VHH binders against 2-(3-amino-3-carboxypropyl)histidine synthase (dph2). Designs and how they scored, part 24

Target 1, 340 residues: 2-(3-amino-3-carboxypropyl)histidine synthase (dph2), of Methanocaldococcus jannaschii (q57907)
Amino acid sequence: MLFKTIFYQKLQKKVTTLFNLETERVIREIENLNKNNPKVIFQAPEGLKLKVEKEIEKIKQYFKQKNINIEIYLWGNTCFGACDLIDNHVKNLNVDLIIHYGHEKLSYANPEIKTLFIPAYHIFNKDEEEKILNDIKNFIEKHKSGGKKVAIATTIQYKKLLKDFNPSIILGCRGEVKEGDVILFVGTGRFHPLMIAYKYQKEVFIYNPLSKCFDKISEEEINKFIKKRILAISKLLLNKPKKVGVVLSTKKGQCRKRVFDEIIKLLEENDVNYLPILVDNISPDILFYDVDCYIIVACPRIVLDDYILYKKPIYTPEEFKLFLKNSFKYKFDEIKEDDF
Short names: E, the ipSAE of ESMFold2; O, the ipSAE of OpenDDE; V2, 0.75 times the mean of E and O plus 0.25 times the DockQ between their complexes.

## First folded at step 14 (VHH; framework vhh_7n9e_1)

Design q3 (from f2 with A61E; at its last look DockQ between E and O 0.64; V2 from the best seeds 0.80)
Fold by ESMFold2, look of step 14:
Structure q3 (fold): chain B 340 residues (1-340), chain A 119 residues (1-119)
Amino acid sequence: as target 1 above (340 residues)
Amino acid sequence: DVQLVESGGGLVQAGGSLRLSCAASGFTFSSYAMYWGRQAPGKGREWVSGINSGGYSTAYESSVKGRFTISRDNAKNTLYLQMNNLKPEDTALYYCAREYLQPDWRDYWGQGTQVTVSS
């Protein structure tokens, strides 16, 4: 290899995924505040934070060049979704605008501080877009020729790309899919398509827009997941809890007070002692009480993704209800508007 | 820490072959879809090939289909790209990537390995 080639390789920046942070829109919305020295907080999922740090520097430079004072902060704590509204945490700072990346506003979680939601759509080049769209179109046409309607489900990162397919947008805590004979999940990871396959009792296909591969969720994969949770519930039948921690998240998009109250009522009706616990962020290190298990009234994925990390068993509200009803028909917990 | 380390690049004459490797660590390799991308001088990034977590579903960009073969060895935590009948237009920095997931959004890319195809 030439020395020039080796030198160039050493100086190259790390390759990274490109997301549309809508810089001009953010600047416009800050300018539209029409305020002297506006206070703005930027909030993002963990994987976007370094990109947002660079975004902040660009915006600071823009306003400095225009001799406009601006006070900018980055929210340093984790942002798990649109349910992580920070307005109550920062209300005493007299904040004028929050920029919330990676999500859209939830109908049931209303910020008290003006909040601009920037979806941060994945940027594909033209050739990638063409391949993704053609792969999906061909899948739809193949099934249409067989007399089957395809319903498309996806996540926020791909919403714009897939707009012409009228996709259902899957929230991490709820999987509602429009009517179809066949479901195609366009996205990454297997949790969402597994949940959808179980909920609708249908075979779910996957198109991964990053690898551009088709796949599917098998009955065996579903049964393996459900069996693990049924076994966890069975432990309650074998060792009936004497005291239960009932944990309610105070995050606006997760503070399911109606569900919390329902669980408390069920515990009281069954003469089970309990400790009601309020938390902002749920983690293993803050759940150290003298209880036999916890019921986590928050986003269901906390239980389903993280249960192995906890020293005491944790359950969703729906899982605990199954225990009380002596039911073996598993039901995924989902956040619904009436839960609040 | 998640790490992806590419190797196997180099200088090769047109019509030749190279096999790229991507050694993965810091995560359960067999649970994730993987893909290869490339970036030629003065050009944007291009997706080249992808493979699902089990290794049985693959996809290729049209210009490399039939010439390149993606594979993985989940026991060795290694992703491969066999590149046959190489052409000068295949000259690029090749990098492997792991899919990002919700809610983290963390992207993971290797540093890349240079492939240079001479005429």
Scores: ipSAE 0.789, ipTM 0.937, lowest interface PAE 0.8, mean pLDDT 88
Fold by OpenDDE, look of step 14:
Structure q3 (fold): chain B 340 residues (1-340), chain A 119 residues (1-119)
Amino acid sequence: as target 1 above (340 residues)
Amino acid sequence: DVQLVESGGGLVQAGGSLRLSCAASGFTFSSYAMYWGRQAPGKGREWVSGINSGGYSTAYESSVKGRFTISRDNAKNTLYLQMNNLKPEDTALYYCAREYLQPDWRDYWGQGTQVTVSS
């Protein structure tokens, strides 16, 4: 018992990683397979792949010392989220376990192979934790004094740190936030707070736990975005598409088949010709067909973030519906459980 | 390839000043929040100061507040740390770092520049 504890303590001290990769939990899960020569695949986002490689080395060494053979692979392709599962890709390899880093399981995306989800919690020292928590507390108190309730939203890597605030966890492209007068998003980047802001058409405050800085998505920024997208939609009114590409992703968490069917029905009802396209990964290079525009039935981010990279206009299902209905009340597109 | 290269460190007497620079390349600098960290001998890494992507919001660790100033020039892809009234306790390897974004998760930091403050 003592030797196991010392070995794990030594392994923890040397890993200068920003993320808890839960090495012990992974090892235990592999051991619990009770299988000779288990086959395990590791899937991780691009930025975690090298860190996971080091974890694999540690795990290999552990099992070697125990004279247990293990067959391990690192998944070399994409890991965009918990929506990007690889169980279908590895069906023929008789895999016993998949280790998926950086995300939590989605309710509407179920792997057929046993999958362990590792959230990859951000590791802060005590001083940083204290600062972050105090900054957030102060923010809440400031608004409370003004009679406003603050709702906290965050991503999975900060769930543990912010547990006492009962935060809404933003999973995938779903931005559900609990009720509040003011929304504070805690995390990095602007994508998630923008999504929340667009969804609720409300100002969203941001606290970045790395920089420890506050920011916000203003109403002005929201309006600017909406105006831009409405303009894009209005172009369809000026030049009605004769043929539309309808792109459906095959990724489990993005394969919105019900939405796809709805769109197809609408196109048929409006006598718009269409090309149905199935793809795993959506990119500008693979959309070269003789159509006037594309409806992207997948993650809304593809349209909202990358629309400028595409040669033809691309729209979310909700955006294209606005065109068909001749409505200009913008509706933000998000993935829902009922979309599948 | 993403690169962060720190400069401006050196030996200085207590009460002196240094200005650190971090030259960034290989990514859209203006789209990322940045921060400075430091590591003193025998100690772990500690956060020192942060700045948002637009440069209008800043934060400081309590021990450096009022003495250090973080700034950025997005046109030059450069992050700065002005350090005034330096103390022996400020002796450390200073490094600049970029925030990681989802879904990429790539975190970057430089090799650091040594700051030594003599009593």
Scores: ipSAE 0.907, ipTM 0.973, lowest interface PAE 0.4, mean pLDDT 93
ESMFold2 (binder alone), look of step 14: mean pLDDT 85; pTM 0.857

Design q4 (from m6 with Y56W; at its last look DockQ between E and O 0.67; V2 from the best seeds 0.79)
Fold by ESMFold2, look of step 14:
Structure q4 (fold): chain B 340 residues (1-340), chain A 119 residues (1-119)
Amino acid sequence: as target 1 above (340 residues)
Amino acid sequence: DVQLVESGGGLVQAGGSLRLSCAASGFTFSSYAMYWGRQAPGKGREWVSGINSGGWSTAYASSVKGRFTISRDNAKNTLYLQMNNLKPEDTALYYCAREYLQPDWKDYWGQGTQVTVSS
């Protein structure tokens, strides 16, 4: 009995958000391989996996109708971002093409297997698009009338919709925005706008394309977040660690070896014992060593979002540097090209 | 885990009113923006109304503005849609939804509650 198959079919009954998976482009790229029985792997973020399952069925049907053999796999493990490339995991399978949904290629994470990146843009109907675009245009004009230039930041799902606003595209662990007096973040969630507001010391407003409401980042939100991390750093100042686990992620977009080496050098210069640890996926269960804390050289959001789940304190490289400087002026860690 | 359960739908005569509720569980309701969508037979899904996490910013589709009022009670983890002056065109299955976030893209929708408006 295939209980798993029945469970997946029941999940497909739900009303769900629509994303453009660019079916025709995927089919064309597979056809252009010009190979008998090509091997293709589909990779997606957790929330897109069931939609990609349906996409795979469409593609299978298309090639079956043309009497073309194709070998398709769905990558079952989670995909957290463009940094999560699977090349090294599947190299022994002679894979011809990877379809990577929900992201753009990162400049510092180069796939070794041919990879097609499909952004999976959010599909809005025409009435929604008109409202979103008009709301943003009106916001920009209102501030322009007050002598203020608005810089637009967004995430990949909305890049195409917002193209005429020339937005900065926020890549999760890195928040670079163009010049402006005021920043309008078009997207969901409060982490990115909070980080941007602190980083640039500028007004940051939010337009949520789903609720279609404006919002803003409060000073209280910023202060609460920063105080939690400053408190964690203060614990290091009060109780100097005897031994530190230094964790480096082997994921191509997170494997900041230069930052790792810098942290090791700082530990040696300050006579602090350490255990260098390599991991692919960082989780609480695999960090059980006899150390006082960990420095996580990976995506900073692992520390900032998940620190409460770990039995030992975890810190970003920038937070550790603040400890060494005996500084209370918090600085967000970010992944940059020069970190590798 | 995350659950959204709509209620308050039914059959109503044109010009009448209904109040929809959406009970939320499995997440910190007060931290998320919420919205209502609907789907009529033979039509695509449409966005109806949205509200920010604090409940002080609201938005409406032009087709319902002035007739519908979205609200939330963060102490009761409940989202509301007051629908006045209902029209046959409002007949649809109404869904409440929570915003999806980066990085996982998980969308959260309720099962929906049917609203049928007769002339």
Scores: ipSAE 0.766, ipTM 0.930, lowest interface PAE 0.8, mean pLDDT 87
Fold by OpenDDE, look of step 14:
Structure q4 (fold): chain B 340 residues (1-340), chain A 119 residues (1-119)
Amino acid sequence: as target 1 above (340 residues)
Amino acid sequence: DVQLVESGGGLVQAGGSLRLSCAASGFTFSSYAMYWGRQAPGKGREWVSGINSGGWSTAYASSVKGRFTISRDNAKNTLYLQMNNLKPEDTALYYCAREYLQPDWKDYWGQGTQVTVSS
């Protein structure tokens, strides 16, 4: 018992990563397979791949010392989220376990191969933790004094740190936030807070735990975005599409088949010709067909963030519905459980 | 390729001042929050100061508050750290860093510039 504890302690001290990759948990899960020469695949976001490689080395060393053979692979392709599962890609390899880093399991995306999700919690020292928590506490108190309730939203890597605030965890393209007068998103970047802001059409405050600074998505920014998208939709009124590409992703967490069928039905009802397209990864380079525009039945981010990269106009299902219904009340598209 | 290159470090006497610069390239600098960290000999990495993408929000560690000032020039793709009233305990390798974003999770740090404060 003492030797195991010392070994684990030594492994923890050499962690040069900003993220807790839960080496011990991974090892335990592999051991629990109770299989000779288990086959394990590691899947990680691009920025974590090198760190995971180091973890694989540690794990290999551990099992070597135990005289246990293990077959390990690092997944070399994409890991965009918990929606980007690889179980279908590796069915022919008789894999025993997949280790998926950086995300939590989605309720509507179930792997057929046993998958361990490692959230990759950000590691802060005590001083940083204290500062972050105090900053957030102060923010909440400031608004409370004004009679406003603050709702906290964050990503999975900060879930543990912010546990006392009962945060809403933003996973994938689902931006559900608990009720509040003010929304504070804790995390990096602007993608998630923008999504929340667009969904609720409300100002969203941002606290970045790395910089320890505040930011916000303003009402003006929200309106500007909506205006741009409405303008894009209005172009369809000026030039009604004769043929529409309808693109469905095959990724488990993005394969919104019900939405796809609904769109197809609407197109048929409106005598709009269409080309159904199935793809795994959606990119500008693969959409070169003789159509007037595309409806992207996948992650809404593809349209909202990358629309400028495409040669033809691209729309979310909700946006195209607005055109068909001759409505200009913008509706933000999101992935729902019932979409599948 | 993303690059962060720190400069401005050196030897200074206690009570002296230094201005560090971080030249950024390979990404849209104005779209990212940035921060300074440091690592003293035999110690772990320590957060020093941060700034949001627009430059209107700043933060400081308690140990440097009132003495250090972080700023950025988005037109020049440069991050700065003005360090005044330096103390021997400020001796460290100072590095600039960019926030990591999802879904790629790529974190970028410079190689650092050495700051040595003599008593």
Scores: ipSAE 0.905, ipTM 0.972, lowest interface PAE 0.4, mean pLDDT 93
ESMFold2 (binder alone), look of step 14: mean pLDDT 84; pTM 0.855

Design q5 (from m6 with L101R; at its last look DockQ between E and O 0.62; V2 from the best seeds 0.76)
Fold by OpenDDE, look of step 15:
Structure q5 (fold): chain B 340 residues (1-340), chain A 119 residues (1-119)
Amino acid sequence: as target 1 above (340 residues)
Amino acid sequence: DVQLVESGGGLVQAGGSLRLSCAASGFTFSSYAMYWGRQAPGKGREWVSGINSGGYSTAYASSVKGRFTISRDNAKNTLYLQMNNLKPEDTALYYCAREYRQPDWKDYWGQGTQVTVSS
């Protein structure tokens, strides 16, 4: 028992990483397999891959010292989120365990291979934690004094830190924020707050826990985006597509089969010819078919963020529905649990 | 490739001033929040100051508030830290860092520039 504690303590001291990769938890999970020479695959987002590589080395060393053989692989392809599971890709390799970093399990994306999700919580020192929490408290109080309720939204890496604020955990493709007059997103970048802003068509305040600075998605920015997408939809009204590519992702967390079927039915009802396309990863280079446009039945952010990269117009299912309904009231496309 | 290169460090007497620069390349600098950190000998990394992408929001650690000023020139892809009234306790390796974002999770920081404040 003492040797285990010393080894774990030595492993903890060199945590030069911004993220808690829960090394002990991973090791424990591997041990719990109770298998000789277990096969374990590590999957991580691009920015975590090098850190995970170091974790793999630590883990290898641990088991080596115990004279336990382990077969370890690092997944070398994409990890866009908890929606991007690799169980189907590795089913022929007799994998015992997948370690998935950076996300939590989605209710509608179930791996067939045992998968351990490591959220990769951001590690702050005490002073930083105090500052972050105080800044958020002050923000809340400021608005409260004005008679406004603040709703807090964040990503998984800050869930633990912000636990006392009862935050809504959001994804890039799905974000339900609790009721409030003011929305404060706590996190980095604009990816998630933009989604919230577009969904609710409301200004979203941003607090970045790294810079400790405030920002916002303004109404102007929201309107600009909506106008662009409405314009894209309007082009369909001017020139009705004769043939539409309908693209369904096979990624478990993006394979919105019910939405796909709904879209197909709508196309048939409206006498629009279509080409159904199945893909794993969606990219501009793989969409070269003789169609007028594409409906992307996957992560809506593929359309919303990357539409300019595609040679032909691409639309979310909701956007295309607006066309069919001759509506100009923009509806943000979001992955829902019942989409599958 | 993303690069962050710090400069402007050196030896200074207590009460003196230094201006640090961080030259950024390999990414759209104006789109990212940036921050300064430091690491003193035998101590862990500590956050010093941050600035949002537009440069209109700034933040400071309590230990440097009123003495340090963070700024950025997005046209020059450069982050700055003006350090006034330096104290021996400010002695550290100062590094600039870029925020990480989802879905890529890529975090970057420079190699740092040494600041030494003599009593």
Scores: ipSAE 0.925, ipTM 0.975, lowest interface PAE 0.4, mean pLDDT 93
Fold by ESMFold2, look of step 19:
Structure q5 (fold): chain B 340 residues (1-340), chain A 119 residues (1-119)
Amino acid sequence: as target 1 above (340 residues)
Amino acid sequence: DVQLVESGGGLVQAGGSLRLSCAASGFTFSSYAMYWGRQAPGKGREWVSGINSGGYSTAYASSVKGRFTISRDNAKNTLYLQMNNLKPEDTALYYCAREYRQPDWKDYWGQGTQVTVSS
């Protein structure tokens, strides 16, 4: 392990992706606290933590040169989204400011400690920016010539680069996209574009700004994914559960209490026994209860990405509702503002 | 652990050819888009070429288009860059990379293989 850690740091030292950590803005916000010896916590996704460690050293040096004492901590646990607010974890430490990298504030997750969100936009050089923007412009023009309006969806890392295309930003576990005849998802991974293709019943193309390649979500991909989840729902019909674990995440951006209460009401109305379970982080090793299955009231991707890792079947709230309706018209679960 | 190991670099005369390889391990190679970057002495990193997970969609920087060919063999977990008609300005450390994804943002780059093109 020790040799692996040294090798990992050496690998990142030589070449790594560059993200804008907005050092000047962070320093300015700390100065604007107008406090002697302010306490500041830095929070970041795992892949940004080593870069944030270096950022912290720069900030320490800045304040040392000004003879200003500052107390800085790095949050060592995972940060997978803006839903990972830590203010309640550190309340007793009298923290003045949290710097949260890689995300934007969610409207439904309000921190109680002052929190600065730094998106950490991907830094492309000029030639890369020109290619990405021209590739997207040419794609839009080609479809416009064929009478099709293109809607652009992306993730936070590319928001600034793509500003002139008026993109929909995929936030949290939610895929809302503006009006268009076809959708171009600018980003990495296939889950979001697959979900969008199914939700809107539109053609979804992918432009990967790292490889700079175009791709498309196929009907076969969609059908394969949906079939797996429909089969999971069918198992409930064949082996009706007698006792269900209903899991609610306490993370502010995932604590969908209204959805939880709806599920509890449905279970009671259908005379199904249940165990209500509160957790912070959901993982296979903490779900060991004597139940037939779990309904996971949290980020839907926990079910959809990781269900194979769990010893008991796990379902989203929407999937459980489909079971109760004896319906196979699949609907992706999403986090909505009124879920809380 | 994810590991990317480049090979195939060396010294070559202008107009010559080299084939770079990138051996991948520790992840499902066929599920990820991959790309090549390079860094010349005293310069910033430059994107060179990319390829989608299936290997049928490719892209090239204008400076290398028509001379370089990216490919992959998903059965062998290997990414390739065929470099033809090499020029002195192609002299650089060449790195292969795997796309980062949400939610962990982890990117992976190889150690690099040196390509030196003499006139």
Scores: ipSAE 0.828, ipTM 0.950, lowest interface PAE 0.5, mean pLDDT 88
ESMFold2, look of step 14: ipSAE 0.822; ipTM 0.945
ESMFold2 (binder alone), look of step 14: mean pLDDT 84; pTM 0.853
OpenDDE, look of step 14: ipSAE 0.914; ipTM 0.974
ESMFold2, look of step 15: ipSAE 0.818; ipTM 0.951
ESMFold2 (binder alone), look of step 15: mean pLDDT 86; pTM 0.871
ESMFold2 (binder alone), look of step 19: mean pLDDT 85; pTM 0.864
OpenDDE, look of step 19: ipSAE 0.772; ipTM 0.926

## First folded at step 15 (VHH; framework vhh_7n9e_1)

Design r1 (from q5 with Q102M; at its last look DockQ between E and O 0.61; V2 from the best seeds 0.79)
Fold by ESMFold2, look of step 15:
Structure r1 (fold): chain B 340 residues (1-340), chain A 119 residues (1-119)
Amino acid sequence: as target 1 above (340 residues)
Amino acid sequence: DVQLVESGGGLVQAGGSLRLSCAASGFTFSSYAMYWGRQAPGKGREWVSGINSGGYSTAYASSVKGRFTISRDNAKNTLYLQMNNLKPEDTALYYCAREYRMPDWKDYWGQGTQVTVSS
C-alpha cells in the first residue's frame, strides 16, 4: 500500500495546469542588465512556485551554456498580489532585478528595484479557446437581443484570451468594472462576483473557463454574506471593546497609513484604548495580544476570508466605522489610491 | 492535503461503457467547480467535461457530447464521468481536476485512470 501511495504522489506531480511564464522575455530582460553577475529574485504565488522552480532551472542552464554568471534566488514567502513588493526586505542584497509572476503593476505600489511583471496567462489549447470565446460571444448576443449590454470582468490569467471583449481586470482587493446592464465575470471563485454584484447593484453571471460552465450570483448568496458580517459588527455593539489592536500591513500596496491614522483618531475621540501594531504578513499566530478585537488595515480579504482562523474578532476599517456610527448599511472595504 | 483519486478505468470494446469516479479529500468539495481532462498517447491534454459546484450546470467537449455524462455527489465528495458508446479515439489517461483560484493559484489534478477502447 505504501508503494501505491508514493506512486500516486509521483503521478500527481507530472500533471499540471499550463501557464505562460514567458521564459524568453525573462532571459532577455536579464541580459539587458548588461552586468557581469546580476542578482535576480523570482517571486510567485504559492501555486506557481513549483513551476517557477523548473523555470529557474531552465534559465540557469541557458546562462551556463553562454558562460554567463548569474545569482538567482527564489523568494520563499508567499506572494498574495502585486501589492507584495519585496524591495524593503532585500535592499541590503543589491538586487538588480525582481521577476514578479501572476500580476500586473499597481498604480499605487511602485517598486524601487527594477521589477518585471509576468502575468502568467493560462495556456488553453485551440479547441478550448474556441469554445470559451464562442460561449462568451453567444452569451453577449443573447443579452444584446434582449436589449442589454454585457460588461466583461476577468482576472489576469485570462486577460490576453479575452482582449477582444475589452474586459475589466479585477484586482485582488479592488474591483472596478466598465459600464454595462449586466456583468459577466469570467474566472473562478465567488468572492469577486459577489462583491461586484453588491457594489454595482447589477445582475452578475459567472463563466468558469476551467469547467466551461455558466453560473449566477443570487441575492440569497449576497444577503447571507452581508448578514454574517453585520452579525460580527453587532457583537461590538453588545460588548463594547475596552482595548483594540490596530494592525497596519507594511506591504507597499497594503500600507494604508492614512486609513490607519484615521482609525487611531476615531479611537482616541471615543476614548477607546488601542495597541498600534506593524506587521508584514498578517496571520493568526502573531496576533496574541490582550485586546478585545483587531482592526486589520491591509487587504480586506484577510478579514473576509480568514476571520474564523483568529482567536479574537477581526474587522476591516469600514466595518469598524459602521460600529461607531451604529450603522447596518454594509460597505465593503477596498484599497484606494488616497488611502496611502 | 488536497487529494483527487480517479478509478473505474480499464479495457473495453468499442460501443461499451465505463463509469469513472474521482474521490476528493482535503478541501470543501461542494464549494468547487470540477472538471475532467484526458491525454491520448502522443497527444496534448484535452478538456473533456466540467461541472459547477452545485452540480446543476455541466459542459462537454464536442467530441464527447451526447455520449458522456458528468455528475457529482457532494455528500460523498465524489465526481463521476459516465462514458457510453466508447470509441477507439476515447483511449486516454483520464484526469480529474479541481479549479484553481486567486490568490494562491494552486492547481490540483488526480493521478489519472487509463481507459483503453479496442476496436
Scores: ipSAE 0.844, ipTM 0.953, lowest interface PAE 0.6, mean pLDDT 88
Fold by OpenDDE, look of step 15:
Structure r1 (fold): chain B 340 residues (1-340), chain A 119 residues (1-119)
Amino acid sequence: as target 1 above (340 residues)
Amino acid sequence: DVQLVESGGGLVQAGGSLRLSCAASGFTFSSYAMYWGRQAPGKGREWVSGINSGGYSTAYASSVKGRFTISRDNAKNTLYLQMNNLKPEDTALYYCAREYRMPDWKDYWGQGTQVTVSS
């Protein structure tokens, strides 16, 4: 017991990473397989891959010292989220365990291979934690004094830090925020707060725990985005598509089969010809078919963020529905549990 | 390739001033929040100051508040740290960093510039 503790302590001191990769937990999970020469695959977002590589080295060293053989692989393709599971890709390799970094398991995405999810909590020192928490408290109090309730939203990386604020955990493709007059997103970048802003069509305040600065998604920005998408939809009204590509992702967390079926039915009811397309990864280069536009039945952010990259117009299911209904009230497309 | 290159460090007497610069390349600088950190000998990395992408929001560690000023020139892709009334305890390797973003999680740090404050 003492030797294990010393080794783990030595491994902890060299944590040069911003994120808790829970090395001990991973090791324990591997040990719990009780298998000779277990096969373990590590999956991580692009920015974590190098850090995970170092983790793999540590883990290899640990088992080597114990004279235990282990077969380890790093998944080399991009991981877009907890929706992007690799169990189907590695069925033929007799994998015993997948370690998935950066996310939590989604209720509607079930891997067939045992998968350990490591949320990769952001690590702060005590001083930084105190500052972050105080800044958020002050923000809340400021609005409270004005008679406003603040709802806190964040990503899984800050769930532990913000536990006392009872935050809503959001994804880029799904974000349910608790009731509040003011929404404060705590996290980095604009990816998640934009989603919230578009969904609720409301200004979203941002607190960045790295910079410790405030920002916001303004109503102006929201309106600009909506106008652009409405314009895109309006083009369909001017030129009704004769043939539509309907693209369904096979990624478990994006394979919205019920939505797909609904869209197909709507197209049939409206006498619109369609080409059903199945893909794993959606990219501009694979959509070259003789259709007027595409409906992307996958992560809505593929459309909302990358539509400019595509040669033909691409739409979310909700956007295309607006066209069919001749509606100009924009509805943000979000992945729901019942989509599958 | 993303690059962050710090400059402006050196030896200064207590009470003196330095201005650090961080030249950024390989990404849309104006779209990212930036921050300064430092690492003193035998100590861990500590956050010093941050600035949002637009430059209108800034933050400081309590130890440097009132003495340091963070700024940015988005047209020049440069981050700055004006350090006034320097103290021996400010001696450290100063580095600039970019926020990581979803979904790629990529974060970047410079190599740092050494600041030494003599008593």
Scores: ipSAE 0.856, ipTM 0.951, lowest interface PAE 0.5, mean pLDDT 93
ESMFold2 (binder alone), look of step 15: mean pLDDT 89; pTM 0.896

